# VH-VL binders against q983m5, part 11

Target 1, 189 residues: q983m5
Amino acid sequence: MVKVIASSLRKGNVVDKDGKLYVILFAENIHPGKGTPVTQLDMRRIGDGVKVSERYRTTEQVERAYVEEREHTFLYADGEGFHFMNPETYDQVAVSEAVVGDAAPYLQEGMPVQVSQFNGIAISLVLPQRATFEVVETEPTTKGQTASSSYKPAVLSNGVRTAVPPHIAPGTRVVVMTADGSYVERAKD
Below, E stands for the ipSAE of ESMFold2; O stands for the ipSAE of OpenDDE; V2 stands for 0.75 times the mean of E and O plus 0.25 times the DockQ between their complexes.

## First folded at step 3 (VH-VL; framework fv_lacutamab)

Design h02 (at its last look DockQ between E and O 0.02; V2 from the best seeds 0.00; counts 0 for: pae E 8.4 > 2, placed apart)
Fold by ESMFold2-Fast, scan of step 7:
Structure h02 (fold): chain C 189 residues (1-189), chain A 120 residues (1-120), chain B 107 residues (1-107)
Amino acid sequence: as target 1 above (189 residues)
Amino acid sequence: QIQLVQSGSELKKPGASVKVSCKASGYTFTSYAMQWVRQAPGQGLEWIGWINTKTGNPKYAEDFKGRFVFSLDTSVSTAYLQISSLKAEDTAVYFCARGSYWGRYYFDYWGQGTTVTVSS
Amino acid sequence: DIQMTQSPSFLSASVGDRVTITCKASQGISSYVAWYQQKPGQPPKLLIYAASTLQSGVPDRFSGSGSGTDYTLTISSLQAEDVAVYYCQQYYRYPLTFGGGTKVEIK
């Protein structure tokens, strides 16, 4: 453990609050024109997943633990969560649905993922910025109906809804951002 | 009651094709993956691959790519294995089995097996 | 591919005997092991998953143990109806692989 000022804390850091460990989900420094600067932290307790919001003075000291980041490969999901394998050691780690969160629909077998662990427990993960999925539902591309500049709704093979250029037909593979599902480009085959 | 019921035995000549069916009942078809396993006469179990029953996406073991094709008819809770250009070494009992949708790939319920014999 | 090596390939024992079948993986598989029983003319039946968890409806004379690369199926008191071929299976990574099988017969 090391003491750090609250304003230095970032998403993914692990802190001790009243003998319990929390992973930071969101951190923001607020400097009002009048009054005391504060750091707003939204955190999730490790173990039981309880979420809390705390405000600290920006200069207030908080106990912080260090975490390990290691590359893993996504294997599968089951009732216990999402399972990843370290490609060097073949060790497997289970990551809870709460930790995976909104990234879950973008996981693909074989995808490389950075997993952060504290005392052998996965606390956060980072997917590749982009992933490729097939468009399973969108308006058909018809000669004479193709718009030049407007996007149209589409549903990806992972169930995520996005917007794609009008020339994208069902069956087309597209590259999307894993952060929000936004369209990037047509996949190069 | 959970059941997987497979189509009857087939006797085929080399070069023919065969389509084995596996009809599921007693559970939600799209909540579990359908696995395929082969057993040659007097031999052990060999994994062929699986199909995601919700998306229709198949995954094949390397030795079974090309001639082996998985498909689904979700409206009747049925999975299919098609083998084209049959060879004598394709002679085996073919099993379908229920695997976890979420990737726990142990097989809790099995079909009775379909014997495919390829001979001239 | 992860190789699953079973020993022995064949055993003959008397009713009431304690029998042990061993399965060795070519690399660590973190207890992602299942055991199946296949009786003559029947499909395989799941006995155990996650190395040691007994499937519902399976008699408690069957048990599984092990870790790392070495796993064991034990039948504490062999019955006549236990004549079968037993297979281990790893589900730690693709492709899924089975052991070569152990044929259990009664004397």
Scores: ipSAE 0.005, ipTM 0.455, lowest interface PAE 13.5, mean pLDDT 85
Fold by ESMFold2, look of step 3:
Structure h02 (fold): chain C 189 residues (1-189), chain A 120 residues (1-120), chain B 107 residues (1-107)
Amino acid sequence: as target 1 above (189 residues)
Amino acid sequence: QIQLVQSGSELKKPGASVKVSCKASGYTFTSYAMQWVRQAPGQGLEWIGWINTKTGNPKYAEDFKGRFVFSLDTSVSTAYLQISSLKAEDTAVYFCARGSYWGRYYFDYWGQGTTVTVSS
Amino acid sequence: DIQMTQSPSFLSASVGDRVTITCKASQGISSYVAWYQQKPGQPPKLLIYAASTLQSGVPDRFSGSGSGTDYTLTISSLQAEDVAVYYCQQYYRYPLTFGGGTKVEIK
């Protein structure tokens, strides 16, 4: 990383703020007739995609990182890690269990994943917000139960424990949030 | 100013329990996993595990499953390590540490350490 | 488990010397390596991550290199304040594991 003045930052640059990396989505230098020139930055946090907006004096020092963010396709996991492919070059990148972390059970073959690399090594992943899994274990549907009843425990095909509406039976495909496995809806397929 | 401040040293007898606190400041607590590492006297570093500060889900190294329990109070940005049924071999300095880049792999900020001594 | 074998265990050198510390992993770890410095009575401090990337605020006399199973921390010109124990750490596979440490002293 290098410290640069804020006015030098452009869309696509990556900055380090409080130990997190952000991709610049929009940068504008503002020179009012009175007052201090400022740089307005709209940024997206690498990892979870949260957008923030920050304002800096144009001469303020900001840490710039050289991070490449590219969409990759998840291929498979094996004893040598989690393997992703760059869809343009077909180059493969191995990512450690520690970097993948809690996202591991939600990865599916062919899934588009945003991979951020720093000095050629993966430092974070962003999965699609939602993914579809089969319910492999839950209480059978009870005669007389309706969709308005309380949610019941379930286990998904990836091993994640969640809660589903009472009418969901084993074998049903459901859409869940990849952040925590929470139920969204029955899959439409 | 990112800071991890741990509770003070503890002297315990075998069979007792201890609860070490780690209070975080200067960053968004729930954006980083909290790591726990111990260092026995004259020994190297040993990873105990981490806790996901957003979900409360822990991961433990195999040797630490059972007697070692992580917990959180996110309202005060504090993580806890509780050790039950203390043994003499639990004597060590216990560190909390913040993981870097989503909290899962290497440790960029460390607490000052809490010495736990287990003796008769 | 991935074993990290660190060498040497002890090292004594003069101010200004180039110091090299090595870690050998029991399997390939694809540069998922961090290095820490621990001064007496202090917690560890991160020096290097991703095998070769210098942590913010760390003097540039520290550098890291390596690939596959073999990784190296180098201090290009040892200074008095570098007296510490140095540890490598892999974060390729759980459990996360550390090397046994290298104590560096000034002659």
Scores: ipSAE 0.012, ipTM 0.583, lowest interface PAE 8.4, mean pLDDT 86
Fold by OpenDDE, look of step 3:
Structure h02 (fold): chain C 189 residues (1-189), chain A 120 residues (1-120), chain B 107 residues (1-107)
Amino acid sequence: as target 1 above (189 residues)
Amino acid sequence: QIQLVQSGSELKKPGASVKVSCKASGYTFTSYAMQWVRQAPGQGLEWIGWINTKTGNPKYAEDFKGRFVFSLDTSVSTAYLQISSLKAEDTAVYFCARGSYWGRYYFDYWGQGTTVTVSS
Amino acid sequence: DIQMTQSPSFLSASVGDRVTITCKASQGISSYVAWYQQKPGQPPKLLIYAASTLQSGVPDRFSGSGSGTDYTLTISSLQAEDVAVYYCQQYYRYPLTFGGGTKVEIK
């Protein structure tokens, strides 16, 4: 454990609060025109997943725990969570749905993911920025639509809703951003 | 419109091999896992395993490791189950079934089943 | 392995009756339960997934409920076409396992 100022904390950091460990989900420094600058922290308690929101003075000292970050490969998901494997040691770790969060639909078998662990417990993930999925549903292309036409609604094979260019049809593989599912390009594979 | 069509009944002797096919249609083959389940005569359902139709990576239940092999021909949207060194206890109806990924391992569409009879 | 104990093994009821089938898991499975209907000579048909979500095209007389280790399939008004064997299935973790089945007949 090390003491740091609240304003230095970032998403993914682990902090001790009242003897309990929390992973920071969101951190924001607020500098009001009048008043003392504060750091807003949205956190999840490690273990039971309870979410809390706290404000600190930006200069307030907070105890931060060391987090180990290692690349893993996604294997599969089940009721126990999302399973990842260290490609070097072949050790596996289960990550809860709460930790994976909105990244869940974008996980694919064999995908390299950075897993952050505290005392062997996975607390956060970093996915590749881009992933490839098949378009399974989309609106039919109308005659006269050009490549510069507006994007149309689509559904990816993972159930994610996105928007794709008019020329994209079901069955086409597309690259999307894993942060929000936004279309990037047609897959080159 | 979604349909899984399996190969016909098989009669084999102990020690022989059998290969059951499951042809999928009405959906994108590689977007869903293919599961295999068997049902002995008058018995319940038993999960054999599944294969990732995109990567080809199989997962077998422990009891089925070794003699049971999943394979694919994605060009014809077909999955295969091969059973080697057949035993009498392998006598059953074998089903392929479509499964989802990402923790949704229930079976929403099934093949009609393939009866495999192992008899001396 | 997670065992799914299904009960009863057999039930006979009249058309219009409320029918309940139960499935008890050997451990908590967090609603990762599916229910299937299998008619003679046919493959199983998915009825319910996620313990309580009705599969598209399935009559609304079918419903699922439960949590933890205990789950139920209910037919609010049994119909003649509902004669079948019903199975629960957990997909909480591998290996996937099924209940022993419940044979439902009409009196």
Scores: ipSAE 0.114, ipTM 0.693, lowest interface PAE 2.2, mean pLDDT 91
ESMFold2 (binder alone), look of step 3: mean pLDDT 94; pTM 0.953

Design h03 (at its last look DockQ between E and O 0.07; V2 from the best seeds 0.00; counts 0 for: pae E 14.9 > 2, placed apart)
Fold by ESMFold2, look of step 3:
Formats: sequence, C-alpha cells, structure tokens
Structure h03 (fold): chain C 189 residues (1-189), chain A 120 residues (1-120), chain B 107 residues (1-107)
Amino acid sequence: as target 1 above (189 residues)
Amino acid sequence: QIQLVQSGSELKKPGASVKVSCKASGYTFTSYAMQWVRQAPGQGLEWIGWINTKTGNPKYAEDFKGRFVFSLDTSVSTAYLQISSLKAEDTAVYFCARGSYWGRYYFDYWGQGTTVTVSS
Amino acid sequence: DIQMTQSPSFLSASVGDRVTITCKASQGISSYVAWYQQKPGQPPKLLIYKASTLQSGVPDRFSGSGSGTDYTLTISSLQAEDVAVYYCQQYYSYPLTFGGGTKVEIK
C-alpha cells in the first residue's frame, strides 16, 4: 500500500477505504471555480462487486494498493466469461462479467487490453480509448448537413446506441470512445 | 441434456406470498443469466426480468419492481422468484428460462412453467 | 419501450402450405429478434435468433428474415406438428418485449 493524493487516482487503481478494497472505475477532478476542488470517484468493491460513488478533496490522502498491469489480447467471450491471452507467454486468463462490466460491448477479437491483477486475480481492464464500429442503423444522409450540433441517433455494430453527425449513413465505419460510445470521427481506412 | 425444472403449481389467496423455484442441470449454472417470464391466462408472454447467476444482481422490468424478487441458491443450481402481496392479476404461468450467450438477450431453454392462481 | 406488433393474430392453413408471420417493431431493432414456438400446454421453444439464425435441432422448413423494423418467420411447408402459437421477441433494448402471438392451426 502507498499513500497518494486523491487527484492522482485513475481507472484501474485499487484503494483501501475503511478496511475494504475498491477498484476505481472512473475518476474526474472537478475544479468548480468557487469552492474546494474535488475528485469524483466511481468504484467497485473487490469481493462482492458493490459499486459506490464518492467525492474526495483533491489533496486528501488515500491508501493505494500495488497492482500488476500487463497488456493482454482479447480472444473471445463464452458462457464462462471473457478470455484474454498474455501475448508474450500465451497464458490465458478468464475475466468475470462483473470485472468487464459496461466495457463488454467494446471488446473486439485481437484488441490489446491492459489487465490489472491484485494477488493474481484480474480486477480491472483498460481498453484502448477509441475503437471502430460500423453504424448499423441511423437515418439516411441529409443534404446540407453542417456542424450544427444536430446529431442523430445511431446504433453501432456492437449494439451500443450513440449519436452521430447527419452526414453519417448506415454502413459507415466510425470511431467512438470506448468509455461511453460517443462519436469521434469517421474511420479512416 | 440442459434442463430447467420448476416447482409445482400454487393456489393462493390475495395478500399471500409465493416462491417459485427453478432448478438447472446440464450446464454451468453461473455462466448464464436466469430469466423470468409470465403468461397470464389467454395472453401472450411478458418479460419479468433476469438475475445474474454469478453475482446475484437482478434486473427487473419496471412493472415488476417491488413485489417481485429474484434470488439464487448456487449450491443447488436453483433460481427463485418470490412474489409478495399477491393480487388476482398475478394469476399466470411463470416460466424460468436460460438467457442466451451473455445471459441477457434471447432464451434458449425454458422451464416447464409454474401456474400460480390467486383467488379469494 | 419497443412494441412488437405481430400479424396475423390467427392463421389457418393446410398441410404443405407456405406460412408467413410478420412482426413490426415500433423502432429499428437491428435484427435482434428471436422467434418462439409454443405448443398447447408447453413452454415456448426457441426457433430462430438474430432474425435469421436457426436454433440447433429446429427443422429447416423454418426460416427468418427481415431488417430494420420488419421481420418475418416463414414455414416453407406447414406440417401438422406445427400447430402452435408463435411469438417474436426483440432483444435490442430493455425491457425485452414480445409480440402478441400468432396462433397457427391446420384447416
């Protein structure tokens, strides 16, 4: 364990809070202009998977655990979970649905994923920030589309619902953020 | 052979509770969600919700939040549906079903159904 | 919520007939459609998922097609054992919803 300030915490870190271990799922430092800067943390308790949201002063000290982080390659998912391979050793590790969570629809065969382990157990994943998916449903392209913030609903090939610019047609490959599915740009092959 | 075997039919009074069991065999219980569906007399199918058999976390359709509670006993590969404060409108056949790959989408194996009748 | 509207509600046909049942979703569902057969006194049985993929052990006279909002279950040559109620189900978004059913009988 090592003491760190709250504002240094990132997704995948493990913290000890009141004698229980939590993995950080999301962290945001908030600077409100007036008032005390805070760090907003969404966390999952190790062992039972209970999710909590908490705010800390950015300078508040928190106990952080040492974790092993290694790049793995996503292989496939089946009824027993999500399977990854260490590309150097070819050892496979299964990661539970609870650990994968909302990241599941963004996983693609062959995708490099950072897998964090605490005491040999997979506790979190970090996907590439961006991934490419096909738009399988949206309105046809509209003449005169401009950057008017008039994004339209779309469904991606992984089932995720998002919004895309009016010029995006069904069948278009798009780059999205893996954190929330938000549109970034049209894919450039 | 994959099989879901449900508990027997129940006759209940309004205000009572009922607990329907669904015992799974022939597959790894914790690898697939358990789904619950009801069918009122002469009507179609209505999704109640599902429970993650690995974590125990449930998902309920909005109309079923509150009185409908899912639970598990993983030691005997069994899921339960408990309905409290029974109303006449709860009269239906209740099915458990195994969720598809990922445990959430379509239902590839179904229990035989448990008829719950609520009458005064 | 996505409403699934099946048509027809009732269908009477002869052995050997081609039978077509349709489901219309209240919005696009990207082929996330399953079809079930429920014979009298029995639970539903999965026939087709992802609009067109035949479940293992289901006779090949059953097929599925469609896209967007409109989906179809076809029985290429109706048999006496196919007397049942057929349901479509979308699994595009929660809550999962079923069509109202199509009762198929032999003339």
Scores: ipSAE 0.000, ipTM 0.446, lowest interface PAE 14.9, mean pLDDT 86
Fold by OpenDDE, look of step 3:
Structure h03 (fold): chain C 189 residues (1-189), chain A 120 residues (1-120), chain B 107 residues (1-107)
Amino acid sequence: as target 1 above (189 residues)
Amino acid sequence: QIQLVQSGSELKKPGASVKVSCKASGYTFTSYAMQWVRQAPGQGLEWIGWINTKTGNPKYAEDFKGRFVFSLDTSVSTAYLQISSLKAEDTAVYFCARGSYWGRYYFDYWGQGTTVTVSS
Amino acid sequence: DIQMTQSPSFLSASVGDRVTITCKASQGISSYVAWYQQKPGQPPKLLIYKASTLQSGVPDRFSGSGSGTDYTLTISSLQAEDVAVYYCQQYYSYPLTFGGGTKVEIK
């Protein structure tokens, strides 16, 4: 454990609050025109997944726990959780749905993921910013539509809803951002 | 061990309703979707739809919208299929099957099936 | 809807024979194909998923292959216990659809 100022905390950090460990889900420094600057922290308690929101003075000291970050490869998901493998040691770790969160639809077999662990327990993941999926549903392509036309609704093979250019048709592989599913480009593969 | 156990055979008249149950055990019920498939006598497999065991949101094939309703009792790890206004063509074996989320819509475990017979 | 055309509908072979069942999709389905075995009075049993991945506990005489629209289930050496109806299934898009089935018998 090390003491750090609240304003230095970032998403993925682990902190001790009242003898309980929390992972930071969201951190924001707020500097009001009038008043004392504060750090807003949205956190998830490790163990039971309870979410809490707390405010600290930006200069307030908080105890931060050491987290080990290692690259893993996603294997599969089952009732036990999402399974990842260390490509160097071949050790596997199971990660709960609570930890995976909104990243779940974007996980693909063989995908490299950064897994953060505290005392051997996975507490957070970092996915590649981009991932490729097939468009399985979208509006009919209209002849004469150009790339300058408005995007149309689409559904990816992982069930994520997105918007794609008019020329994109079902069966086309597209690159999307894993943060929000937004369209980037047609896949080159 | 993973097991899906369905309710017993049903004999109904046209216009009646039936409710088939599927009790899951050996795994976390809410970690997998529940799929429903039917098979008419001597025929192939037909997908009815699936239900999200976490949210309760159902997805029906177009031909099954209206009279077919999925529901859950998560407290007893049970999924239900209700069919209203039964027709003779509804005569079939109905299966529940475990499916994965996240784009893996194959069915790795199946119930034993429930025979529903609709006859005057 | 994606149609899965399965062939043949009926197959009779001898024990030890190599058996091949094919499934053709009406459009590309990117290996989102599963294969099932169904014996009389029983539910279907998963054999293969993602076109070529063998389900745990399934004998290795079963294998799957294919890409695009064309997929194949192969039994390298047919056994007496393999008598059943086999189905392919696509899960590329909704609605999920099955092939018409292939009845496999022993001569």
Scores: ipSAE 0.013, ipTM 0.578, lowest interface PAE 8.6, mean pLDDT 90
ESMFold2 (binder alone), look of step 3: mean pLDDT 94; pTM 0.959

Design h04 (at its last look DockQ between E and O 0.02; V2 from the best seeds 0.00; counts 0 for: pae E 15.2 > 2, placed apart)
Fold by ESMFold2, look of step 3:
Structure h04 (fold): chain C 189 residues (1-189), chain A 120 residues (1-120), chain B 107 residues (1-107)
Amino acid sequence: as target 1 above (189 residues)
Amino acid sequence: QIQLVQSGSELKKPGASVKVSCKASGYTFTSYWMQWVRQAPGQGLEWIGWINTKTGNPKYAEDFKGRFVFSLDTSVSTAYLQISSLKAEDTAVYFCARGKYWGRYYFDYWGQGTTVTVSS
Amino acid sequence: DIQMTQSPSFLSASVGDRVTITCKASQGISSYVAWYQQKPGQPPKLLIYAASTLQSGVPDRFSGSGSGTDYTLTISSLQAEDVAVYYCQQYYSYPLTFGGGTKVEIK
């Protein structure tokens, strides 16, 4: 355990608060005009899963625990969760739907994912920033449209709804951000 | 119905070997790691280790490295514990157990136990 | 290694009594604790995990509580079928370790 300032905390860190351990789910540093800077933390208590939301002074000291972070490869999902394998040790870990959250539709077989563990329990994931999916449905365009260039709605092969440039047709492979599904570019290969 | 069925009791002399089986049913065998725990007569529980049922990779508690070997036959959903060079202190009931979240922390289903007795 | 110290080692109570078993860890274990019941000649049975979560199919007269280093299993109204040895187990860190057990009998 190491004392750190609250503003240094990020998603996936584990902190000790009054003898109880919490995993950080969300952290935001807020610098309001006039007033004390604060760090907003949303956390989950380890062991019982109780969620709490707390606000700290940005400079307040907090005890942080060691978290093991290692690359894994995504294998598959089933009713028991999302299954990953450490490619060096061949150890497998199941990650709960709660931990995977909104990242779930972006997982692809064989995808390298950074898995953070505390005492053998998976507590957070970091996916590659970008992933490639096929557009399976998008709005048709009408000849003669001259409105300002704007993205049109699309559905990706993983079911995610996003927006794509007007020239993207169904069947096109596109690169999107795994954080929110936003379009990056047409896939090159 | 989830069940773990272990092989029958064994009576052995010091220096012999024993192989305990644990057959799983009622769930996907390779989705849960198999744990091994022992209980000496009149005593508490002691964790031996686990085996990853998908990969076959074992992990042993330090006191059990060497003579204790885990193995699998996934075609029949069966895990094995083999103990070589048996000593009198190995006399115990040996349990297999299934753990949730890849079997790393607590054990929701247990086999009935296999008594291994080592005496001259 | 995290040592789990159970108390009492033995207790005797009447049917209907409230029974309390305690388990003290040698360091904080953040509710990474499970409780097991082992009846004579049987394997352990999971009762409680995560300190206070009741396993499916376990009667609700069993409950768990505690935090930090101190954890408690409670039987709100002891029944004849509750005669067993009860064990706590920490799963905060390897190696996984168990308490020494508490034998519960009916007077």
Scores: ipSAE 0.000, ipTM 0.481, lowest interface PAE 15.2, mean pLDDT 85
Fold by OpenDDE, look of step 3:
Structure h04 (fold): chain C 189 residues (1-189), chain A 120 residues (1-120), chain B 107 residues (1-107)
Amino acid sequence: as target 1 above (189 residues)
Amino acid sequence: QIQLVQSGSELKKPGASVKVSCKASGYTFTSYWMQWVRQAPGQGLEWIGWINTKTGNPKYAEDFKGRFVFSLDTSVSTAYLQISSLKAEDTAVYFCARGKYWGRYYFDYWGQGTTVTVSS
Amino acid sequence: DIQMTQSPSFLSASVGDRVTITCKASQGISSYVAWYQQKPGQPPKLLIYAASTLQSGVPDRFSGSGSGTDYTLTISSLQAEDVAVYYCQQYYSYPLTFGGGTKVEIK
């Protein structure tokens, strides 16, 4: 444990609050024109997944816990959670749905993922920024549509909704950002 | 209570058309895709396709493209399956099922099924 | 298309017996497997999803396991009310496909 100022905290950091451990989901420093600067923290309690929102003075001291980050490979999900394997030791770790969160649709077997652990408990994940999926639903392409036309709604094979260029049709594989499902490019496979 | 209620049994001649309804209740209709599955007499389950209940866009399995058409009436939380140019081989029980997402879709709630019999 | 080979097609066991049904996929499906129970004249009922997650309201004598291409449904202690046809289903890729089914009867 180390004491740091609230304004230095970032998403993924683990902090001790009143003897309980929280992972930061969102951090923002707010500098009002009038008033004292504050740090807004949205956090999830590691023990039970309860979400809390707290506001600190930017200079307020907070206890930060050390977190181990290791690369793992996603294997599968079941009733116990999402399972990842250390490719060096072959040890497996189960990660809860609460921890995986909105990243779940983007997980693919064999995908390398950075797993953050506190005392052997997985508390957060970092996925590759890009992933490839097939477009399974989109609007028909009309004659005369050019590359300069606006993007159209689409649905990926994992159920994620996105927007794609007019020339993209169902069956096409596309690269998307895992953060928000936004279209990047046609897959080159 | 989540429930899918389908229309009654149908007896049709070859070449005719049929429209099966599936009324959903107990949940937000447009928040879940609707799946269609059929089962021929004494046979297994066969996936026909799905419809996006929010957008109305359908996806059909390859074998069902053409004569099978999905549609919606969201005002009454109802999904429809229409089969045109009916054949004897279309004789089966047709099920609607709610598609629940877990990275992909499985079927957590099912209608009671609609028997469609095609005979001369 | 992914083929789901289910075995056995038929089994007969006594009340209280441990029953195992197997499903083999033609390729890896990353635990995107569901199991259904269908009784005569009824629609399929979801038992297991994500290979091993028990659906709410389903008795805990039902369990699922497996990974890669091989998956199993187990009934730890067969009951009279478990007489039905059971199906595995993959939802890894489209089209969605089912196993051929296993008819379970009581001796």
Scores: ipSAE 0.000, ipTM 0.544, lowest interface PAE 10.8, mean pLDDT 89
ESMFold2 (binder alone), look of step 3: mean pLDDT 94; pTM 0.956

